# Ledger of designs, part 20: VHH binders against Phosphoribosylformylglycinamidine synthase subunit PurQ (purQ)

Target 1, 271 residues: Phosphoribosylformylglycinamidine synthase subunit PurQ (purQ), of Archaeoglobus fulgidus (o29008)
Amino acid sequence: MDREEIKVAVLRMEGTNCEDETVKAFRSLGVEAEAVHIKQFYSDMIRFEEQRSVFDYQCLVFPGGFSAGDYIRAGAIFSARVKSVLRKDIEEFIKMGYPILGICNGFQVLVELGALPGFDEDKPLAEKPEMALAMNDSSRFECRPTLLKKESEKCIFVKNLKKDVVMFPVAHAEGKVVFPSGKEDEYLERLTSNDQIVFRYVDEKGDYAGYPWNPNGSFYNIAGICNATHTVFGLMPHPERAFFGYQVGRREGYGDGYCIFRSVVDYLEKL
Below, E stands for the ipSAE of ESMFold2; O stands for the ipSAE of OpenDDE; V2 stands for 0.75 times the mean of E and O plus 0.25 times the DockQ between their complexes.

## First folded at step 8 (VHH; framework vhh_gocatamig_d2)

Design c4 (from a1 with L34M A97K T99E W104G G105W Y106T M108F V110Y; at its last look DockQ between E and O 0.45; V2 from the best seeds 0.00; counts 0 for: pae E 8.9 > 2)
Fold by ESMFold2, look of step 8:
Structure c4 (fold): chain B 271 residues (1-271), chain A 121 residues (1-121)
Amino acid sequence: as target 1 above (271 residues)
Amino acid sequence: EVQLVESGGGLVQPGGSLTLSCAASGFTFSRYYMAWYRQAPGKKRELVAGITSGGRTVYMDSVKGRFTISRDNAKNSVYLQMNSLRAEDTAVYYCAKHERYPSGWTSFDYWGQGTLVTVSS
């Protein structure tokens, strides 16, 4: 599709706070992007000119939020609202092959929707969550740079990623990837066989390591995964906070997060 | 070139019904919001009903329960079913193509030539 037809919705609700960085990232790549309050998709009290349809967009982003310093409360409200009013539209959106990105709290939303791990392309939203993002092993809010090894060739969000190891910051208290008890090996095999593990935490040598390199204790050092069609991607680190070079200590240019957003635009241009 | 052609207007008695049709061409119909507006002599144009690309509808208060907007993306058409018509519904009815931009105060309002609805007794 032509770039001028690409529109990105960065969803927001009371308490979300990372939508401006994400909107800026996409706009700097020359596509239309806007922060869209979730109410604009369903509320009868919104003027016609302000109403939106999910299908006006070719990419949805569920951003992170840190309102009042309580991710669990704000994230639970956001997830419940998305489930109640957008579930059917999101299911159809995924089936149309359009990308969805969930960052930090947004990854939690995709998990709660049943969109990740997303093993079944014909039923892209599971009836109940098939994984969780649990409390960090440290029991602390972890705010630090992380090093991430690219593990997927098929995930559309990493197609333009030229480095094998990238740096994105984390800022969360509940980022530990866990799978159902007794199914860890089964899930790992399914994810690995379909190229659904996108990023894993590593140390400065590129080796899989524990704390502090795996900041939350995630199973298998998983930092991010995608669904069976490789178009729905969730990660705990913040690529939008590593998009511009100055965010990561460079005088000019871009950080490693640039290629995540560029990859979406490139994918949509070929769609 | 965007074209919107309204039809179905005419003379009808109070309490009667009409169906207005709008045939659209020159754009990807399914991607755009569509609306019906009307303008009575000496009055401002007003929104009667709107329908989003996803099928959600809005109506002005005075027509709720009497008018129904619908769309058929396969035929590139939007319709207005008008029931229980009243003298105050007399107006030229216009089909309109609307679009919301993500980041600005811009609307691409294209209008048809209109179709006259006269409710008389």
Scores: ipSAE 0.011, ipTM 0.479, lowest interface PAE 8.9, mean pLDDT 85
Fold by OpenDDE, look of step 8:
Structure c4 (fold): chain B 271 residues (1-271), chain A 121 residues (1-121)
Amino acid sequence: as target 1 above (271 residues)
Amino acid sequence: EVQLVESGGGLVQPGGSLTLSCAASGFTFSRYYMAWYRQAPGKKRELVAGITSGGRTVYMDSVKGRFTISRDNAKNSVYLQMNSLRAEDTAVYYCAKHERYPSGWTSFDYWGQGTLVTVSS
């Protein structure tokens, strides 16, 4: 499709606060993008001109930031609400091949929705979560730049990423990737065989290392994964905060996050 | 060139039913919101019903429960099923194409020539 036909929805609810940066990133690429409250998709109380459909868009983003009710479990309330009213639509959206991006809290939401690790192509949303983003091993909110090694060649979000190691900042308290107890090796094998590991934390030498290079203690240093169709992608670091050069200490140009968003646009242009 | 061609209008008795059709061409139909407008004699043109690219529908209050807007992307067509018609529904009905913009039902950039619907005993 033509670039001018592409429309991106950055989903929000009460408490979300990172949608603006993501919207700005996409708009800078010449596509339409807007922050959309989830109520706009289902509520009858929404004004005529503000009502939306999931299928009005070609890309959905669950942004970072706090969402209401996350004091119990990150992403749980947001995911529950989405699942209650938009489950079928999102499943169909994924089956259509349209991309979904989850950043930080958005990654947490995708996990709670059962969209990740998303091993079943015929059932994009599992009935129950099949993994978790747990409290950081440090038991602290981690806010720092991180180095990520690109691992996947099939994930559509990194198709234009040529650098082996990129820098995205993290800002979270619950970013530790954990798999069901006793199934860690199974999950790792499945993810690896299907090329679903997208980013892993590394040190300045590009080596896999523990804290602080792995800020949350994620299993296998996993920072981001995609589903089996490689069109749903969740990561804890914030590419939208590394999109513009000035965000990463450059006067002009783009940061490493640029390629994530550009890859989405290029993918959609080919659909 | 964008073209919208309405059909299906006519004379109908109160309580009757009528289905309007609009055939669209000249643009990627599936990517745009579509709507039906109507203009009664001596009145301003008003939005009757709209449908998003994804199929979400909206209606003016006076037609809720009576009118149904739908679309067939494979046929590049939008429809308006009108049931329980009233004298007050008498108007020229226009098919409209929404301007591509992330702002909902704010603007339309093309209209058809219209089809007359007359509800009279």
Scores: ipSAE 0.022, ipTM 0.474, lowest interface PAE 4.2, mean pLDDT 91
ESMFold2 (binder alone), look of step 8: mean pLDDT 83; pTM 0.841

Design c5 (from s03 with L34M M60A A97K S103D; at its last look DockQ between E and O 0.56; V2 from the best seeds 0.00; counts 0 for: pae E 15.2 > 2)
Fold by OpenDDE, look of step 8:
Structure c5 (fold): chain B 271 residues (1-271), chain A 121 residues (1-121)
Amino acid sequence: as target 1 above (271 residues)
Amino acid sequence: EVQLVESGGGLVQPGGSLTLSCAASGFTFSRYAMAWYRQAPGKKRELVAGITSGGRTVYADSVKGRFTISRDNAKNSVYLQMNSLRAEDTAVYYCAKHTRYPDWGYSMDVWGQGTLVTVSS
């Protein structure tokens, strides 16, 4: 696929406020990208020109921010709404090999959708969530730069990432990766055997460490994972806030987040 | 050069059927939403049917259940199957290309010359 033919949808709903940076990141790479409200995918009460299909795009992004109605748990309302109207489309989208990215709240949404950890290739969305992003161990909103070690060689989002440790900022209250009680070892084995752990929190030496290097207390220091086909990726840190050099204190060039977005574009060009 | 060329219009009796075709050139057809509009004498141009690049369709209330819009990306063409035609369907039918950036989602930027459909006994 030619780069100019690639179109990315950054999904939003009421309360979402981090879509602009993601759109800008993709556009800077020469692909088409837009923020799309979830109602544009199903509502008949809008103009035709505003109506969208999941299949209008080759990449979907669930961005960061806070979606309205997350009174029960982060991402719950967004995921419920998506499931009610787009479940089949998203499943087909994943089966087609098109990438989906979830950032922070988007990672939470993907988990609630049953897309992650996504062990079943034939059923990309589990009937029920199979993991959780729980309240941080600190019981605080964590907002700081984090260091992440690249773990996966198969995830399409990190194919162009040559650096072993990258810096992405976090901004969340519910980012603790937790697996079902008593199944932690099983899940770890499955994730590891299929190379689904994408990023892990590390300290300045590149070592796995606890708080504050692990800001949320995630199991096994997991910061991001992908599904079994390595095309759906969720992470709590914000690569879109580390895309441009100026975002990370550089006068020119790009930040570590650049490679995440470039990788998905390169993947689609070869798809 | 971006171009749309309609065909298939003509005279048909009430209750009859007709298929309109629109051949597109000069752009990556598969990446754009397409639509059919019509304009009857003395009336404003109105949307008849639309189809996104991914195949989602929309219809005017007046044609729902009777008209079907489809596309063939391999042939760079969009079609309008019109069944159970009525006198009030008489109009010039236009094929239109959806605008992309920066105004994607707000307008059509390319129009065909139109094809006349006359429904009369």
Scores: ipSAE 0.272, ipTM 0.667, lowest interface PAE 2.0, mean pLDDT 92
Fold by ESMFold2, look of step 8:
Structure c5 (fold): chain B 271 residues (1-271), chain A 121 residues (1-121)
Amino acid sequence: as target 1 above (271 residues)
Amino acid sequence: EVQLVESGGGLVQPGGSLTLSCAASGFTFSRYAMAWYRQAPGKKRELVAGITSGGRTVYADSVKGRFTISRDNAKNSVYLQMNSLRAEDTAVYYCAKHTRYPDWGYSMDVWGQGTLVTVSS
């Protein structure tokens, strides 16, 4: 599609910051992007001119919140609201091949919706969650740089990524990827056989390691996964905070997060 | 060039019905919200009904339960079914296209010429 037809919705709920690095990242790539309050999709109290449909957009982003004190509760409330009012629309959106990105709390939203791990192409939303993002092993809010090894060739969000290891920061208290007890090896096999593990935490040598390199204790060092069609992607680190060079200590240019957003635009231009 | 052409207006008795149509061209119709507005003599133009690209609708309080907005993306058309018409519904009815560009605001940016609806005995 033409770049002029691409529009990205970055979803928000009451209490989130209206200034959004994700919106800025997409706008810098020349596509239309806006923060959309979730009420704009369903509420009769919103003026008609501000009402929206999910299908006005070609990419949805579920961002993280801005307040650490309300971070976990806000994510759960956001997930419940999305399930209540947007589930059918999101199912159709995925079936149409449009990308969805969940960052931090947004990854939790995709998990709660049943969109990730998303094993079934024909039923992109599981009826019940098939994984969780649990409390960090440290029992602390982790706010640090992380090093991430690219593990997927098929995920549309990493197709333009030129480096094998990237740096994105994390900021979370519940980021530990867990699978149902007794099914860990089965789920790992399904994810790896369909190229659904996108990023894994590594140390400075590129080796899989424990704390602090795996900051939350995630199973198999998983930092991010995508669904069976490779178009729905959730991760705990923040690529939007590593998009511009100045965010990562460079005088000019881009950070490693640039290619995540560029990959979405490139995918949509070919769609 | 964007065009909106309304039709279906006319004279009708109180309690009667009319269907207004709006044919759209010059833009990707399926991507835009559409609306019907009306303007009675000496009054400000007011929203009657709106419909998003995904089919979600909104209505002015004065017409809820009597009017129904719909769209046909294959025909690039939006419709207003008006039932139980009253004298106060007498107005020129305008079809309008919602702008999508965030930096220019979310408002109606193209209007049709209007079609007159007169409700009288």
Scores: ipSAE 0.000, ipTM 0.264, lowest interface PAE 15.2, mean pLDDT 84
ESMFold2 (binder alone), look of step 8: mean pLDDT 84; pTM 0.852

Design c6 (at its last look DockQ between E and O 0.47; V2 from the best seeds 0.00; counts 0 for: pae E 9.4 > 2)
Fold by ESMFold2, look of step 8:
Structure c6 (fold): chain B 271 residues (1-271), chain A 120 residues (1-120)
Amino acid sequence: as target 1 above (271 residues)
Amino acid sequence: EVQLVESGGGLVQPGGSLTLSCAASGFTFSRYALAWYRQAPGKKRELVAGITSGGRTVYMDSVKGRFTISRDNAKNSVYLQMNSLRAEDTAVYYCAKHYRYGDSTSFDYWGQGTLVTVSS
């Protein structure tokens, strides 16, 4: 599709501190992007000119950006609202092959919706969650840079990534990837066999390590995964906060997050 | 090239019915919201009814229960069924699609219009 036809919705809810970085990242790549309050998708009390459909867009982003004081409550409210009013639309959106990105709270939303780990292409939204993002092992809100090793060749969000190890910051209290008790090895096998593990936390030597390099204690150091079609991607680190060089201590140019967003645009241009 | 072509207007007596049609081309019809607007001589153009890409509808208060907007994505068409017509419904009716986003939240592409006259 032509780049001028691409539109990205970055979803938000009242009471959140919705982050502008994602909108700015996509706009800097020459596509239309806007923050869209989820009420615009379902409420009759919104002026018709402001009403939207998820199908007006070719990419949906569930951002982070809740205030630290309201993180757990705000994330749960956002997840429940999306599940209640957007579930069918999101299912169809995924089936049409359009990408969905969940960052931090947005990853939690995709998990709760049943979109991740997303093993079944025919039923992209599981009836109940098949994983969780649990409280960090430290019992702390972790706010730090993290190093991430790329693990997927098929995930559309990393197709243009030139480096094996990237740096994105984290900011969360509930980021620990867990799978059903007693099924961890089974789920790991399913994820690895279909190239669904996208990023894993590593130390400065590129080795898989514990705290503080794995800041939340995630199973298998998993920082981000995608679904069976490789088009729905969730991660705890914030690539939108590592898009421009100035966000990562460079005077000019781009940070490692640039290729995540550029990969989406390239994918949509081919679609 | 985006095209919206309205048809179905005409002269009708009070209490009568008309069906307006709008044939669309030049864009992926199923992905966009569509609306009917009307403009009487010397008055502002006003929203009559709208339908989102997902099929949700809105109506101005004076036409609720009398008018029905619908869409057929397979035929790239949107319709306005107008029942129980009144003299106040006399206007040129325009089909519109939502603007491709660059800072606007309004519709900005219109058809040529079709005249509806309600007169005894």
Scores: ipSAE 0.011, ipTM 0.415, lowest interface PAE 9.4, mean pLDDT 85
Fold by OpenDDE, look of step 8:
Structure c6 (fold): chain B 271 residues (1-271), chain A 120 residues (1-120)
Amino acid sequence: as target 1 above (271 residues)
Amino acid sequence: EVQLVESGGGLVQPGGSLTLSCAASGFTFSRYALAWYRQAPGKKRELVAGITSGGRTVYMDSVKGRFTISRDNAKNSVYLQMNSLRAEDTAVYYCAKHYRYGDSTSFDYWGQGTLVTVSS
């Protein structure tokens, strides 16, 4: 499809306020993008002009930030609401091959939705979460640049990424990737065999290292993963904050985050 | 060039049924929301029913349960099934295409309209 016909929804709810950078990133690529409140998908109180359907879009983004009401765990409230009203639509959306991106809090939401690690292609959303993003080992909010090594060749979000190591900033308290106790090796084998590990934390030499290079203590230094079809992608670092050159100390050009968004657009143009 | 051509209007008795059709061309039909508007003599144009590209529908209160909007992307057409018609439903009905989503300045393209007269 034509680039100008591509529409991206950056989903928001109460307490979400970091969607602007993501919208701007997509718009700069020549596609239509907007922040969409979840109520616009189901509420009868919304004016017609503001009403939306999941299928009005070709890409969904769960952005960074912090959703209000996440008293138990990050992303829990947002995911619960999404499941209650949009579960079937999102499942179909994924089955259609349309991409979904989760950034930071959005990654947390995708995990809570059961979309990640997403091993079952026929059931894109598991009944219960199958992994977790737990409190950082440091027990504090981590805010710093991170270096990520590209691991996946199949994930559609990194198809245009030529660099082996990229820099995305992190900003989170619950970004530790954990798998069910006793199943770590099983999950790792499944992820690696299907090329679902997308990014891993590395140090300045490109080596896998612990804190602070792994800011949250994630298993196997995992920073981001995709589902089995490689069209749903969640990561804790913020590519949207490394999209423009000026965001990363450059006067001109783009940051490493550019390739994430461009890859989505290119994928959709060919879809 | 965007074109919308309405058909199916006519004279019908109260309680009767009528189906309006709108044939669209000049744009990627499946990508846009569509709507039916109506304008009665001496009244303002009003939204009757709308349907998003994804198939979500909306209706004005007075037609809920009586009217049904649908679309066929394969035929580039939008329809309005009108049941239990009332005298107050008499109007020129227009098919409209929305320009884009997420823009408060979004505008519609309009057809020429089709007259629906409900009278005993």
Scores: ipSAE 0.023, ipTM 0.418, lowest interface PAE 4.9, mean pLDDT 90
ESMFold2 (binder alone), look of step 8: mean pLDDT 80; pTM 0.812

## First folded at step 10 (VHH; framework vhh_gocatamig_d2)

Design d1 (from a1 with L34M M60A A97K R100S; at its last look DockQ between E and O 0.45; V2 from the best seeds 0.00; counts 0 for: pae E 11.0 > 2)
Fold by ESMFold2, look of step 10:
Structure d1 (fold): chain B 271 residues (1-271), chain A 121 residues (1-121)
Amino acid sequence: as target 1 above (271 residues)
Amino acid sequence: EVQLVESGGGLVQPGGSLTLSCAASGFTFSRYYMAWYRQAPGKKRELVAGITSGGRTVYADSVKGRFTISRDNAKNSVYLQMNSLRAEDTAVYYCAKHTSYPSWGYSMDVWGQGTLVTVSS
């Protein structure tokens, strides 16, 4: 499709605060992007000119970020609203091959929808969650840069990523990837065999390591995964906060997060 | 070139019914919101009914419960079923296409030529 036809929705609700960085990232790549309040998809109290359909877009982003306070379960609250009003539309969106990105709280949303780990190509939303993002092992809010090793060749979000190890910041209290008890090895084999593990936390030498390099204690150091079609991607670190060089301590240029967003645009242009 | 062609207007008695049609071409119809507007002589153009790409509808208060907007994406067409017509419904009715949100702007960007509906005793 032509780049001028690409439109990205960055979903928001009361309390989200990272949509601006994500919108700016896509706009700097020359595509239309906007922050869309979830009510714009379903409420008849929204003016007609402000109403939206999920199918007006070719990429959906569930952003991260909520204000401090009692927002630890903010992703779950957002997820419940999305499940009640958008689940069928999102299922069709995935089946059409359009990408979905979930960042931090957005990853939690994708898990709650049953979109990740997303083993079944024909039924992309499981009826119940098949994984969770649990409290960090430290029981603390972790806010720091993290190093992530690229593990997937097939995930569309990393196709343009030339580096094996990237740096994205984390900022969360509930980021520990866990799978159903007693099924960890089965799930790991399924994810690995279909190239669905996208990023794993590493130390400065590129080796898989525990705390503080794995900041939340995630199983297998998993920082991000994609679904069976490699088009729905969730991660706890924030690539939108590492897109421009100034966000990562440079006076100019881009950070490692640039290639995540560029890869989406390239995928859609070929679609 | 984007084109919208209305039809189905005419003269009808109070309490009667009409169905307006709008045939669309020159764009990917299923991706766009569509609307019907009307304009009586000496008055500004006003929204009558709108329909999203996914089929959700809105109506002006003055027509709610009497008019029904619908779309057929396979036929690139939008319809307005008008029941219980009143003299105040007399106007030229326009089919309109919603913009695709360039630079966060919103507006209807293409209009048909209009079809006249006259409700007269």
Scores: ipSAE 0.000, ipTM 0.403, lowest interface PAE 11.0, mean pLDDT 85
Fold by OpenDDE, look of step 10:
Structure d1 (fold): chain B 271 residues (1-271), chain A 121 residues (1-121)
Amino acid sequence: as target 1 above (271 residues)
Amino acid sequence: EVQLVESGGGLVQPGGSLTLSCAASGFTFSRYYMAWYRQAPGKKRELVAGITSGGRTVYADSVKGRFTISRDNAKNSVYLQMNSLRAEDTAVYYCAKHTSYPSWGYSMDVWGQGTLVTVSS
C-alpha cells in the first residue's frame, strides 16, 4: 500500500482530547491520520462527511491519557462501548492483519476488549478479559521517564527499532500487568514461546529491576505485549510523547518513539 | 486519471424499481467513500446516498427505506438500488468519489457524467 493511501484512526470518546500527539506523529510520517469519535462509527446523528467505518482505516490506535485519573473506569467504559458496537469489525480488522496500537489507557482498553494477550488467532477478542492492568504497587500516579528493553523480534511495532533500550515516559495509576492468579507461569511461557513480550522495564544498566525502574510493579517487568499475530500491541509508556526530538530534549531528529510509528507505516506499506 | 461512469438510468413508472451502477477507475476504489447525488431540474444537487470504504451507508431522508447503496470493491463499482420510485425522484443521478475526509483539512469530490432517471406514468 502506498504511504499516501494509509489512513490511521485514533479513537476517542466524549471528553477526550489527548489524541493530537498520536495524530501528529502519524501525519509527520506522511500518512493520513485523524482523531475519530466512536460515535462516528455507529451514530445516525452523524453527518455523512463525519461518518466512519473501521475499515476506512488500516491502523487503529487507542490512545492514552483520555482520562487523567480515572483509568480503570474510563478504560472499562470505553472498552464496553467499543465492544458493543465494533466488536465484529475489530475482530475482522485484526484478522485482516491490520495493526492496532493501545497506549496507556488504550492498553487497558485492549485488555478489556480481550484483544490482549490475545492467544487465540482465530478469536482475536476473548469473551472475557484474560489479564489486567491493576493499580500500581506504589498506589500512586507514576509520571516519569522509563527505560524499556526490546524483547520481541516478531512484533510489527518494533521491527524498525534497532536500539536495545528505549526511553518512553509513563503517566498512569493503573499500569501493573497482572495475569490470572495461579496462571502467571503459564501465561509467561505462552507469551515467551510466541515472542509476545514486547517491552520490559529496565534500569540504567539495562537490567531488570524493581521500583522505580518498574514503576507500576508489573509482572516480569512487562511494559508492553502483543497478541499472537503480533499485530495488536499494548504498552503503558507513551511512545507518542517521545516521537519528536524536541520531546526528549534533542535539537533535531526523533525520539525513541519514532520507531514505533514508523514500524507501523512500513508494515502497512508492505501489507 | 480518475473516471466514474454511471449507467442504468431510464424511464420507469411510479412504484417501479431501477438499479444504477457506477464503474470507477483510476484510483484504489476500496479506499474511498462513494456516493450518489441527484439533481432535478431547477433544483440543487443533493446527496442521495453515501457509503464508506468500509461499507457504512447514509441516506437522504427522502429515500430512506426505498434506496440502497452498495459497493463491490472487486469490481470497482458502486450501486444504487432504487425501489418504490416516485415522480419526485426524477433527476440526473451522479456517482461521486470522495477523495479525502473533510476532517483532514482537504476534501474534494470527483463526479461522473450522470445518468437520467425519469419516473413517469
Scores: ipSAE 0.022, ipTM 0.382, lowest interface PAE 6.0, mean pLDDT 90
ESMFold2 (binder alone), look of step 10: mean pLDDT 81; pTM 0.820

